# VH-VL binders against Protein RESPONSE TO ABA AND SALT 1 (RAS1), part 22

Target 1, 230 residues: Protein RESPONSE TO ABA AND SALT 1 (RAS1), of Arabidopsis thaliana (Mouse-ear cress) (o04515)
Amino acid sequence: MPNTSSSQSFTIFVDGWLIRHRYFVEQLMCASSLDETNRISLEEQQSLVAQFLSHCLQYYQEKFASVSLAGDNVFTFFCPPWFNSYAKLILWVGDFKPSLVFKLTEVSVADLTRHQKDRISSLKSETRRKEREVMRDFALVQQSVADPPVMLAARRVGAVGMVDGEETDLEEAMEVLKAGMAAAMNNADQLRCSTVGKVVEILTPPQAIKVLRTIGQLHLRLRDRDQERA
Below, E stands for the ipSAE of ESMFold2; O stands for the ipSAE of OpenDDE; V2 stands for 0.75 times the mean of E and O plus 0.25 times the DockQ between their complexes.

## First folded at step 10 (VH-VL; framework fv_ramucirumab)

Design g2 (from f5 with light chain R24Q S30R; at its last look DockQ between E and O 0.55; V2 from the best seeds 0.00; counts 0 for: pae O 8.2 > 2)
Fold by ESMFold2, look of step 10:
Structure g2 (fold): chain C 230 residues (1-230), chain A 125 residues (1-125), chain B 107 residues (1-107)
Amino acid sequence: as target 1 above (230 residues)
Amino acid sequence: EVQLVQSGGGLVKPGGSLRLSCAASGFTFSRYSMNWVRQAPGKGLEWVSSISTSSSYIYYADSVEGRFTISRDNAKNSLYLQMNSLRAEDTAVYYCAREGIVVAGTKYTYGMDVWGQGTMVTVSS
Amino acid sequence: DIQMTQSPSSVSASIGDRVTITCQASQGIRTWLGWYQQKPGKAPKLLIYAASSLESGVPSRFSGSGSGTYFTLTISSLQAEDFAVYFCQQGNRFPWTFGGGTKVDIK
């Protein structure tokens, strides 16, 4: 129908994206197996890594488009219906925390060189700084909507009654807050994508496949309610 | 040469069972999701079932759920469809088909790029 | 389920004609649409994937376009071997669904 909300349209996109995501996760699991019959060439490993990153990027590109059109729906992206109930409890700015990838790397890869560890440690520090920057910038937006003119208008609505201009001030403050929420979400997603990309650049293709397998499995656990095993 | 060679099929009574087979050659079977698609005589195409590369994800059309079982044996490069409790409306040519995935830029390719020749299943008294 | 509506159900055309076939989805499927050709007694053959990308070995006279809910398949100059039934298929979510088909016949 006409006028489908941006969050509803994105949920429909996610359904299709998850079908292909399961395919990629199975490919990553196969490629990281010790079974020699599933061994693929270095070129094929590099291609699989690139394809999976492109697949993940498409998710965030569609999310950027949907958030940009959200208006009043931006709150939905902070507690998104396309994540399961468990995942919603641990979200950071509507999705996993970018620095989580470093823990997933440590769990997934046993053979990091000292040089790789040093590069990852440096990237981790940079990522955490950028995480704080995202939160600082959003906090500044929150402070701007609590500025004295807005607070004065809000306090006067009940006491004075029908006061022209005060409804407009509140509406303007809400628009500033919504824009700030969308900006925080976009910046957080950019950081998520760039951090994974930079980790992959530090790793060898076999190492990258193991990390991306773990990330892909996490993405599935965040989006499905799969706890009903036999 | 990339191909899917089907076997099985035939005439069966309502309520009966039949098992279709699809043998793959010329490509790495274990890397592809597989489908069954059917076509009743003079009718269009109807998707029946899909199975992921490791069999971890299996999907059925509502019309066959609970009666048909899709499976694969990656060591034998073979796909199967076990059809139980067959009905007259299951009469069709059954095709096995490979899912193709090609990442071209930001677009994801989907579609069934390799098909078997089809096998006829007739359900009648 | 996503319903796929094709039109026309049939078209009569002469060799050299431009033929267009349309397919509408009941929900947005972005570009997750394929076009198939089926000749009598044969399995379907993939022509177009991702709404507009030409499958290997398919003649360049075939083209696809569209996104969202409205899609077209165009044969720019019909050839004798193009008389067949054409199907669209959505791959956005299960169940995969096909259009009802469009038969292209000699006029």
Scores: ipSAE 0.270, ipTM 0.696, lowest interface PAE 5.2, mean pLDDT 83
Fold by OpenDDE, look of step 10:
Structure g2 (fold): chain C 230 residues (1-230), chain A 125 residues (1-125), chain B 107 residues (1-107)
Amino acid sequence: as target 1 above (230 residues)
Amino acid sequence: EVQLVQSGGGLVKPGGSLRLSCAASGFTFSRYSMNWVRQAPGKGLEWVSSISTSSSYIYYADSVEGRFTISRDNAKNSLYLQMNSLRAEDTAVYYCAREGIVVAGTKYTYGMDVWGQGTMVTVSS
Amino acid sequence: DIQMTQSPSSVSASIGDRVTITCQASQGIRTWLGWYQQKPGKAPKLLIYAASSLESGVPSRFSGSGSGTYFTLTISSLQAEDFAVYFCQQGNRFPWTFGGGTKVDIK
């Protein structure tokens, strides 16, 4: 079966998604600007926030679908060729670490109320706990690579070659591993989305727009090969 | 009422220039990406150009690249298309169209949801 | 460029008939497909976005389906006001491209 490029389905989606993402980022930039001409109503701000969140959610939904339905190679997402060197340094289970949102919030919003800070602090603690859980699960999947079926298959491939039936065992083992990896990635992605959503719920629409702008810009920067040092 | 009202166009000789305008009302113009789409007489639709909210992202069809310039003035709620070096094949009704960004369930979606009335451009010797 | 092949180019139907129009993309576009209706002398009107989402104000007799490279617009029961030209449009990659159109005429 021709090894369809491991990320062909998702890459096709992302090409269009990125165009729209750029438009959104620009809208967020405009909405966050102090220019009177760019002032929008609270309702419009809320709408923009909701639309952008939906846009981001779609990204992760399609990411999952590309692996689970379209058959994209899940391993590609753990070292994505489309990410620059900086992005690779900050990668956590296929994307940015959920708790990064708190740092981005801190740098984006200067006028948080005490109550907001308290809520964010609580959320941060919870998010970090969940990150640890995701990591535990991920570690379990990784440990499974050392399980006898996989190890035996690997040893045989290196020594005598695989006999009839062993290829199937290895393939099955790999499928289990892939499924585990996909699940871990999905959990991480869910945590990313949830965290961003919860942060936005704590913030006012203007504050949310600033944070989302930063997040959106970051996503673009992670894919920008020309800015590997930025 | 959300609307786009177009102006400009007309008859021009080959090699000539025209400027089309599109005035937006009833919505926050600066929040929407805008497009030009044309339709030759008796023919289908052809996308011409797109411009983002702050003009940071601009795209052209190959057929008009280098000859046409899309621009916008958000303060005036206006979209423009400067057409230079016009050719006979540029003869068409030109439409300005808004890219409507909407939430459908949990997914982002868009389409060109608002259109101008169209402006006829005729390039003839 | 992504080529959009629309079929049929024309269809004659009666009021009450089920009409189906198809659009095929030269490459995968997921659900980034819109359907437009155009009446003579008028600007196009958006009917369906994201392959299957009905635009506000559009009658429920219109429906869209499909994903990837194959898409369908269906009018479940043709009405007098539905005689028009229909276009599909991909929004996955610039340049945006339209199908060739389908003229729905009265039989």
Scores: ipSAE 0.014, ipTM 0.566, lowest interface PAE 8.2, mean pLDDT 86
ESMFold2 (binder alone), look of step 10: mean pLDDT 91; pTM 0.940

Design g3 (from f5 with heavy chain S54Y; at its last look DockQ between E and O 0.82; V2 from the best seeds 0.00; counts 0 for: SAP .509 > .496)
Fold by OpenDDE, look of step 10:
Structure g3 (fold): chain C 230 residues (1-230), chain A 125 residues (1-125), chain B 107 residues (1-107)
Amino acid sequence: as target 1 above (230 residues)
Amino acid sequence: EVQLVQSGGGLVKPGGSLRLSCAASGFTFSRYSMNWVRQAPGKGLEWVSSISTYSSYIYYADSVEGRFTISRDNAKNSLYLQMNSLRAEDTAVYYCAREGIVVAGTKYTYGMDVWGQGTMVTVSS
Amino acid sequence: DIQMTQSPSSVSASIGDRVTITCRASQGISTWLGWYQQKPGKAPKLLIYAASSLESGVPSRFSGSGSGTYFTLTISSLQAEDFAVYFCQQGNRFPWTFGGGTKVDIK
């Protein structure tokens, strides 16, 4: 049975996920509109927010699972072929930078209270601290590429070939590297999810809907190859 | 109680038209994508069409594309299927079905979780 | 279009029996698969969503498993009310497609 190449597991998932994502984005768009006909109850707003957050969480859970369980190539996520040029410019450890959520919040919500602003500011500082930690860890993984097994292999590229055992050493080294990359990406994804969740906790449901709409729309635009700018 | 109640259908000659209706109650209709699924007598299920919550996304099966039109009125909690240029092969029980995309606890639910009772459409000369 | 192939087309079983139905997709669909039960003259009922998640109100004797192209529905101990036709459905890509169905009959 042709093992559906492990490299396509996440892509296959995303096809279905995007269908639902479009549905959510449509709902968020309507819920955030000024049209009275589109106004929904507070409970419904809260429900929509919760559902969308779960939807987003599923994306990153499946992303991790595809790498850790299905064997997808983690490196694909660091230069995703499905992202447009703009997305590639803002790419941070496999996706958007967590702190971007604060910019999106600022753009999406005009009526933040002082208390909300203070809380968001505090959260922003914490998020940035954690981003630095993720980057440190990621950098350590990248530095490991200079380790002897990888370097030897690189030097032998085009040369007489690898001797017995060296190939296995290289493979092992690559597996360690991949695992490290996957871990870093997972940490980043967790930070993304956490940050969005915490921002939403600070916001009212109507405010949250506006921010989530923006986030949802951004995600679609990042995959749109016909657009040079999201 | 969450329910979908269907109406319309009946006997029509080839080339004729029918309109099916599906009335939703017990849930926020505007929050859910809706589907039409049909089943020919003694046969399996066939997806016909889908429409998103605010009609931004509409999809049709190739077999009905250009002939059928799915629509909804969220103010009336109603789903419609306008069927034109009907053919003998369109003879089936037609179901409206809600596509669930709701979070229940830690679950992300999807699939057609609520169905109407079905409406028989017979196309015969 | 994604083709869904169910097997067997029919199965005869006794009350208490373990019944397994399989569904194969012509291409990978991840876990975007649902299982439905249909009784004569009735609308289909959702049993399993996301390949392995039990729908609310569905007895625990029903379970789903699988990912990619191969999926199974299992009834651990068949009950009298379980004699019906079962359908798988992929929700990965439009058009939605159903399996051909599996009739579970009493032996």
Scores: ipSAE 0.640, ipTM 0.848, lowest interface PAE 0.9, mean pLDDT 89
Fold by ESMFold2, look of step 10:
Structure g3 (fold): chain C 230 residues (1-230), chain A 125 residues (1-125), chain B 107 residues (1-107)
Amino acid sequence: as target 1 above (230 residues)
Amino acid sequence: EVQLVQSGGGLVKPGGSLRLSCAASGFTFSRYSMNWVRQAPGKGLEWVSSISTYSSYIYYADSVEGRFTISRDNAKNSLYLQMNSLRAEDTAVYYCAREGIVVAGTKYTYGMDVWGQGTMVTVSS
Amino acid sequence: DIQMTQSPSSVSASIGDRVTITCRASQGISTWLGWYQQKPGKAPKLLIYAASSLESGVPSRFSGSGSGTYFTLTISSLQAEDFAVYFCQQGNRFPWTFGGGTKVDIK
């Protein structure tokens, strides 16, 4: 009888996903080079951008499916084994912070127009507001399960031991928390995907290629099991 | 329109060499990783080698590592397999195949979606 | 290496029959599983990718299911053109490996 947890199943998916991710990063690096032999048309650049975004979206769609089946394993998604040790220091709700993309854009693109800068600044403010909303909504779930029934059951386990009814109350409270954690993860991932998509919409195809190259390279460093030094 | 056309192959003695070619047309070759897959007469399929879109990642089956070399020339839309130190067990039909990525809404294909017609390699005294 | 075990090795069937072919992986491969059809003297043809998604141009009588270690290919109503050998292949980890094949023959 094989017993594979939801996080173990997702890690297995990621192994195959990373093979293709490396191929996309190769393409993004070559599309941003000056070598005419490797240069692709604007139409092909737009196609590469769309395919890379779809590749990233597939990762989060599979993650959502895995988290929805996680049960107790949902806690592991907040400190995920598919990120290396150094990456775990900078995670926000189990993955990169959505607003990180704005710093990556600034570093990757030297030729933003004033109009693009203004649109990005507005988007950055909106994204940070939504980040706070995600954290607030999750905090409310945490607060709701710390109500007296859960608190009383937890204190009795520590002092006297479990009695009939109290075990069921604690289990019910933990199920509420797990559902809230799964919802928080999904909301965070939706914001991650939406934010990158909106940034790409502001940029020209050549600019988008440079930003996505930087994002792709960063994701390799954060997800590469063999990463020993940053 | 999308196709892979193979050339090369033939009869060689053990220890000999051959070079297989695979010419791509109808698609942007540099967007796809490529594979060689072989099939001995009356047998199943065996993966031989893979090469990434710009050759940064190359993999070989243990049975051919050190003897075979995969390469590609994106400017010529061509994939190659240099086979050295050939053995009787290398006798097979050799196929080239691309790993496809086709955008359809929010999903895309992972799989060997286009194959060449195959080239026979016979290693015999 | 991930071993791919197909069952049965052959099936004798008539036009209109429902045919089910199974493929088992020696370790988990998530949904990184493809199904291929091969006719004599021809290259393999991709039928199913990602375990359950139909490749473009493949008839809807073909369907795939499964994840992890156990997968099936089903032909709901066999047609004359479906007599062939069918292979599964995992694309989760190198080396990529194929099942031994299932020959679907005329009864």
Scores: ipSAE 0.739, ipTM 0.886, lowest interface PAE 1.1, mean pLDDT 86
ESMFold2 (binder alone), look of step 10: mean pLDDT 90; pTM 0.931

Design g4 (at its last look DockQ between E and O 0.77; V2 from the best seeds 0.00; counts 0 for: pae O 4.3 > 2, SAP .505 > .496)
Fold by OpenDDE, look of step 10:
Structure g4 (fold): chain C 230 residues (1-230), chain A 123 residues (1-123), chain B 107 residues (1-107)
Amino acid sequence: as target 1 above (230 residues)
Amino acid sequence: EVQLVQSGGGLVKPGGSLRLSCAASGFTFSRYSMNWVRQAPGKGLEWVSSISTSSSYIYYADSVEGRFTISRDNAKNSLYLQMNSLRAEDTAVYYCAREGIVVGKYTYGMDVWGQGTMVTVSS
Amino acid sequence: DIQMTQSPSSVSASIGDRVTITCRASQGISTWLGWYQQKPGKAPKLLIYAASSLESGVPSRFSGSGSGTYFTLTISSLQAEDFAVYFCQQGNRFPWTFGGGTKVDIK
């Protein structure tokens, strides 16, 4: 069976997803403008918010599915070749840090109420706590690489050949590590989605649209290779 | 009621030009990407062009690239297709179609269609 | 361009019959596939989006399945109003491309 490169399934999805993402970002841009020509009803705003959230959720669902079901290499997502240099700087467990949403909210929304600010502050604290938990779990997975089975295998890399059974042990150990990495990434992705969702719940639809616009634009910028020449 | 009403089309000589119009009603036109799809007599469907909400993203089929221009006026809830340098093979019923968006789901389909406009290119 | 191969080109069936139409993509398109029904002299109607999601107002006898390069449209029990031409369409990459169509005729 031709070794279809482990990243093909997600890549195929993302190509179509990005087209739609651009359309959504454009819609959010229009909806956030004060131009009367782009004025949409509250109901339509809510709908747009919901649709975009679903769109984002689908991305992470497919990401997880590609690794867990389709067999894509999880390691590719920790250093994605499609990310530009800026994206690499802000990369946290395969994507942007969940708490980044708060910074984006601050930049995007100027008219937060006191009550909203308090809620956001509380949410921020909770999110940061959860980020630490994700990081702990991730660290545990990384530490497991130093476990004897993996270390023994690594030491034999370049030596006279793996003894019968050692290759299988190494493969099994690697699968465990991959599974752990996938789980950590999934937890991080869930936290990303949850955080964005909770922020949106605090915000009015117009405010939410501004934040989501910024988030959407960020995703595009993270993938834009041409910005490295700037 | 959500609808697309088309106008324009007709008979034109090879090398001629036509402009098709599509008027939207019953929905916020500016929120939807729009498409043109054509169908030659007795043939299948052929995608022609797509335009995003603010016209930032435009795509054409290779068969019409450089000859056709898709545009929209959101203030008028209208979609247009300017067809220049028309050829016999451009003879078809042309449909405008909305790309549907469903809350919680990605439709990736064209859920609302115009009634179609016949374009005949003949000497 | 992504080529969509639809099969069969035509099928004759009776009311109550199960009808299955297939669509193959020349490359993987994930679930970015729609199914349309077209009756003579009418515009196409969206039936299924995202390979398996039923469009609003479409009868439950219609179903879609598949992912990647192979897709199916199934009519579980053919009704009189279902005699039409059906098209698949990929929405993964521009240009959008349609299958060649399947004519469902009454036997």
Scores: ipSAE 0.024, ipTM 0.639, lowest interface PAE 4.3, mean pLDDT 87
Fold by ESMFold2, look of step 10:
Structure g4 (fold): chain C 230 residues (1-230), chain A 123 residues (1-123), chain B 107 residues (1-107)
Amino acid sequence: as target 1 above (230 residues)
Amino acid sequence: EVQLVQSGGGLVKPGGSLRLSCAASGFTFSRYSMNWVRQAPGKGLEWVSSISTSSSYIYYADSVEGRFTISRDNAKNSLYLQMNSLRAEDTAVYYCAREGIVVGKYTYGMDVWGQGTMVTVSS
Amino acid sequence: DIQMTQSPSSVSASIGDRVTITCRASQGISTWLGWYQQKPGKAPKLLIYAASSLESGVPSRFSGSGSGTYFTLTISSLQAEDFAVYFCQQGNRFPWTFGGGTKVDIK
């Protein structure tokens, strides 16, 4: 496979990752069941939480490598073919919005203590602020490409023909944009991972299993191509 | 301590049936997906079937689909392979194997194997 | 189905030799590749997972590398206990498939 793009390589990785993801979701569903045949110890619950987080971390580690090598393919990561059409409508910087985890926690866990609620509320505020920072930083990258020196060079090329230096300036601006897009994606992924990790730290193992089950089920649903049919 | 102990197998006529068993100990069986892998005498390894932790996802090699049925009983820590309509080409040592999952640096390979059971199909 | 082509089919080697075994996939498998050692009359033993990571208890003289379609297993200094058959296996897509094996034998 000569010329396999970074996004094609990542899609291949995801195929194998999803096989293991299905197994983890099954384990999380069984462990969160009230059925006594699926009851596991606190130690096993902690192990399952850690294993699932490591499984998810592998996904983002491989994505980080792929995005870093993307070049022109970085735009594909913002509208990725490994998600179905419904999933693409809810993406934020190419993947799920970090603060979504708070809504998933609210619907998955009924027994939060007041202390846990306070900690989650604080984390939610912090996460939303960081989300705005990611978007602001990305907007600044886009603005730097549209700055007057680049626009003046583009006007000169169009009006009087292309001259040396102006073509190079435009190419340099596009490379800055691609690098900025990749950096924004990586920053967003770091926020996604840290936010889920911090929520899990606030929760008990039984509570964390319920949230992670919901996260895992959502991942499966939003990659199900049958959901794209009316 | 972690082990898979196999039983079943033997000599059968073409068209016959056998049930292989694999008993797990030393680990929480219900947390692992399981595989059957076979090896004809003097030949390489051939994957036969996989079953997920709650049996929700089951896969078969084309050569055995419709004839073999994988199952598990998590309460008994046991994996099974029901083999029907046996053919001479099914003659092999059959291994059960678990897929490994460990924290920190995950392993996604068959990390624990049974000792194997011989199935001979001849008449 | 993803075909795994393993080479060489056999190698004669002496203790202390460096042995390299290759495995090619008919299509990309990322790093979803394992290496197994099998001694006569025994079940396979996992050596390498995720193309390059050593399983616990496996000596550091074993190393794996590669991604995509081309992978290698290297034994840097062959020991008496390393005479066995070695298999690669892809875990990217069902059906799981194995290479044909490489017999490492006494010279």
Scores: ipSAE 0.564, ipTM 0.804, lowest interface PAE 2.3, mean pLDDT 85
ESMFold2 (binder alone), look of step 10: mean pLDDT 92; pTM 0.944

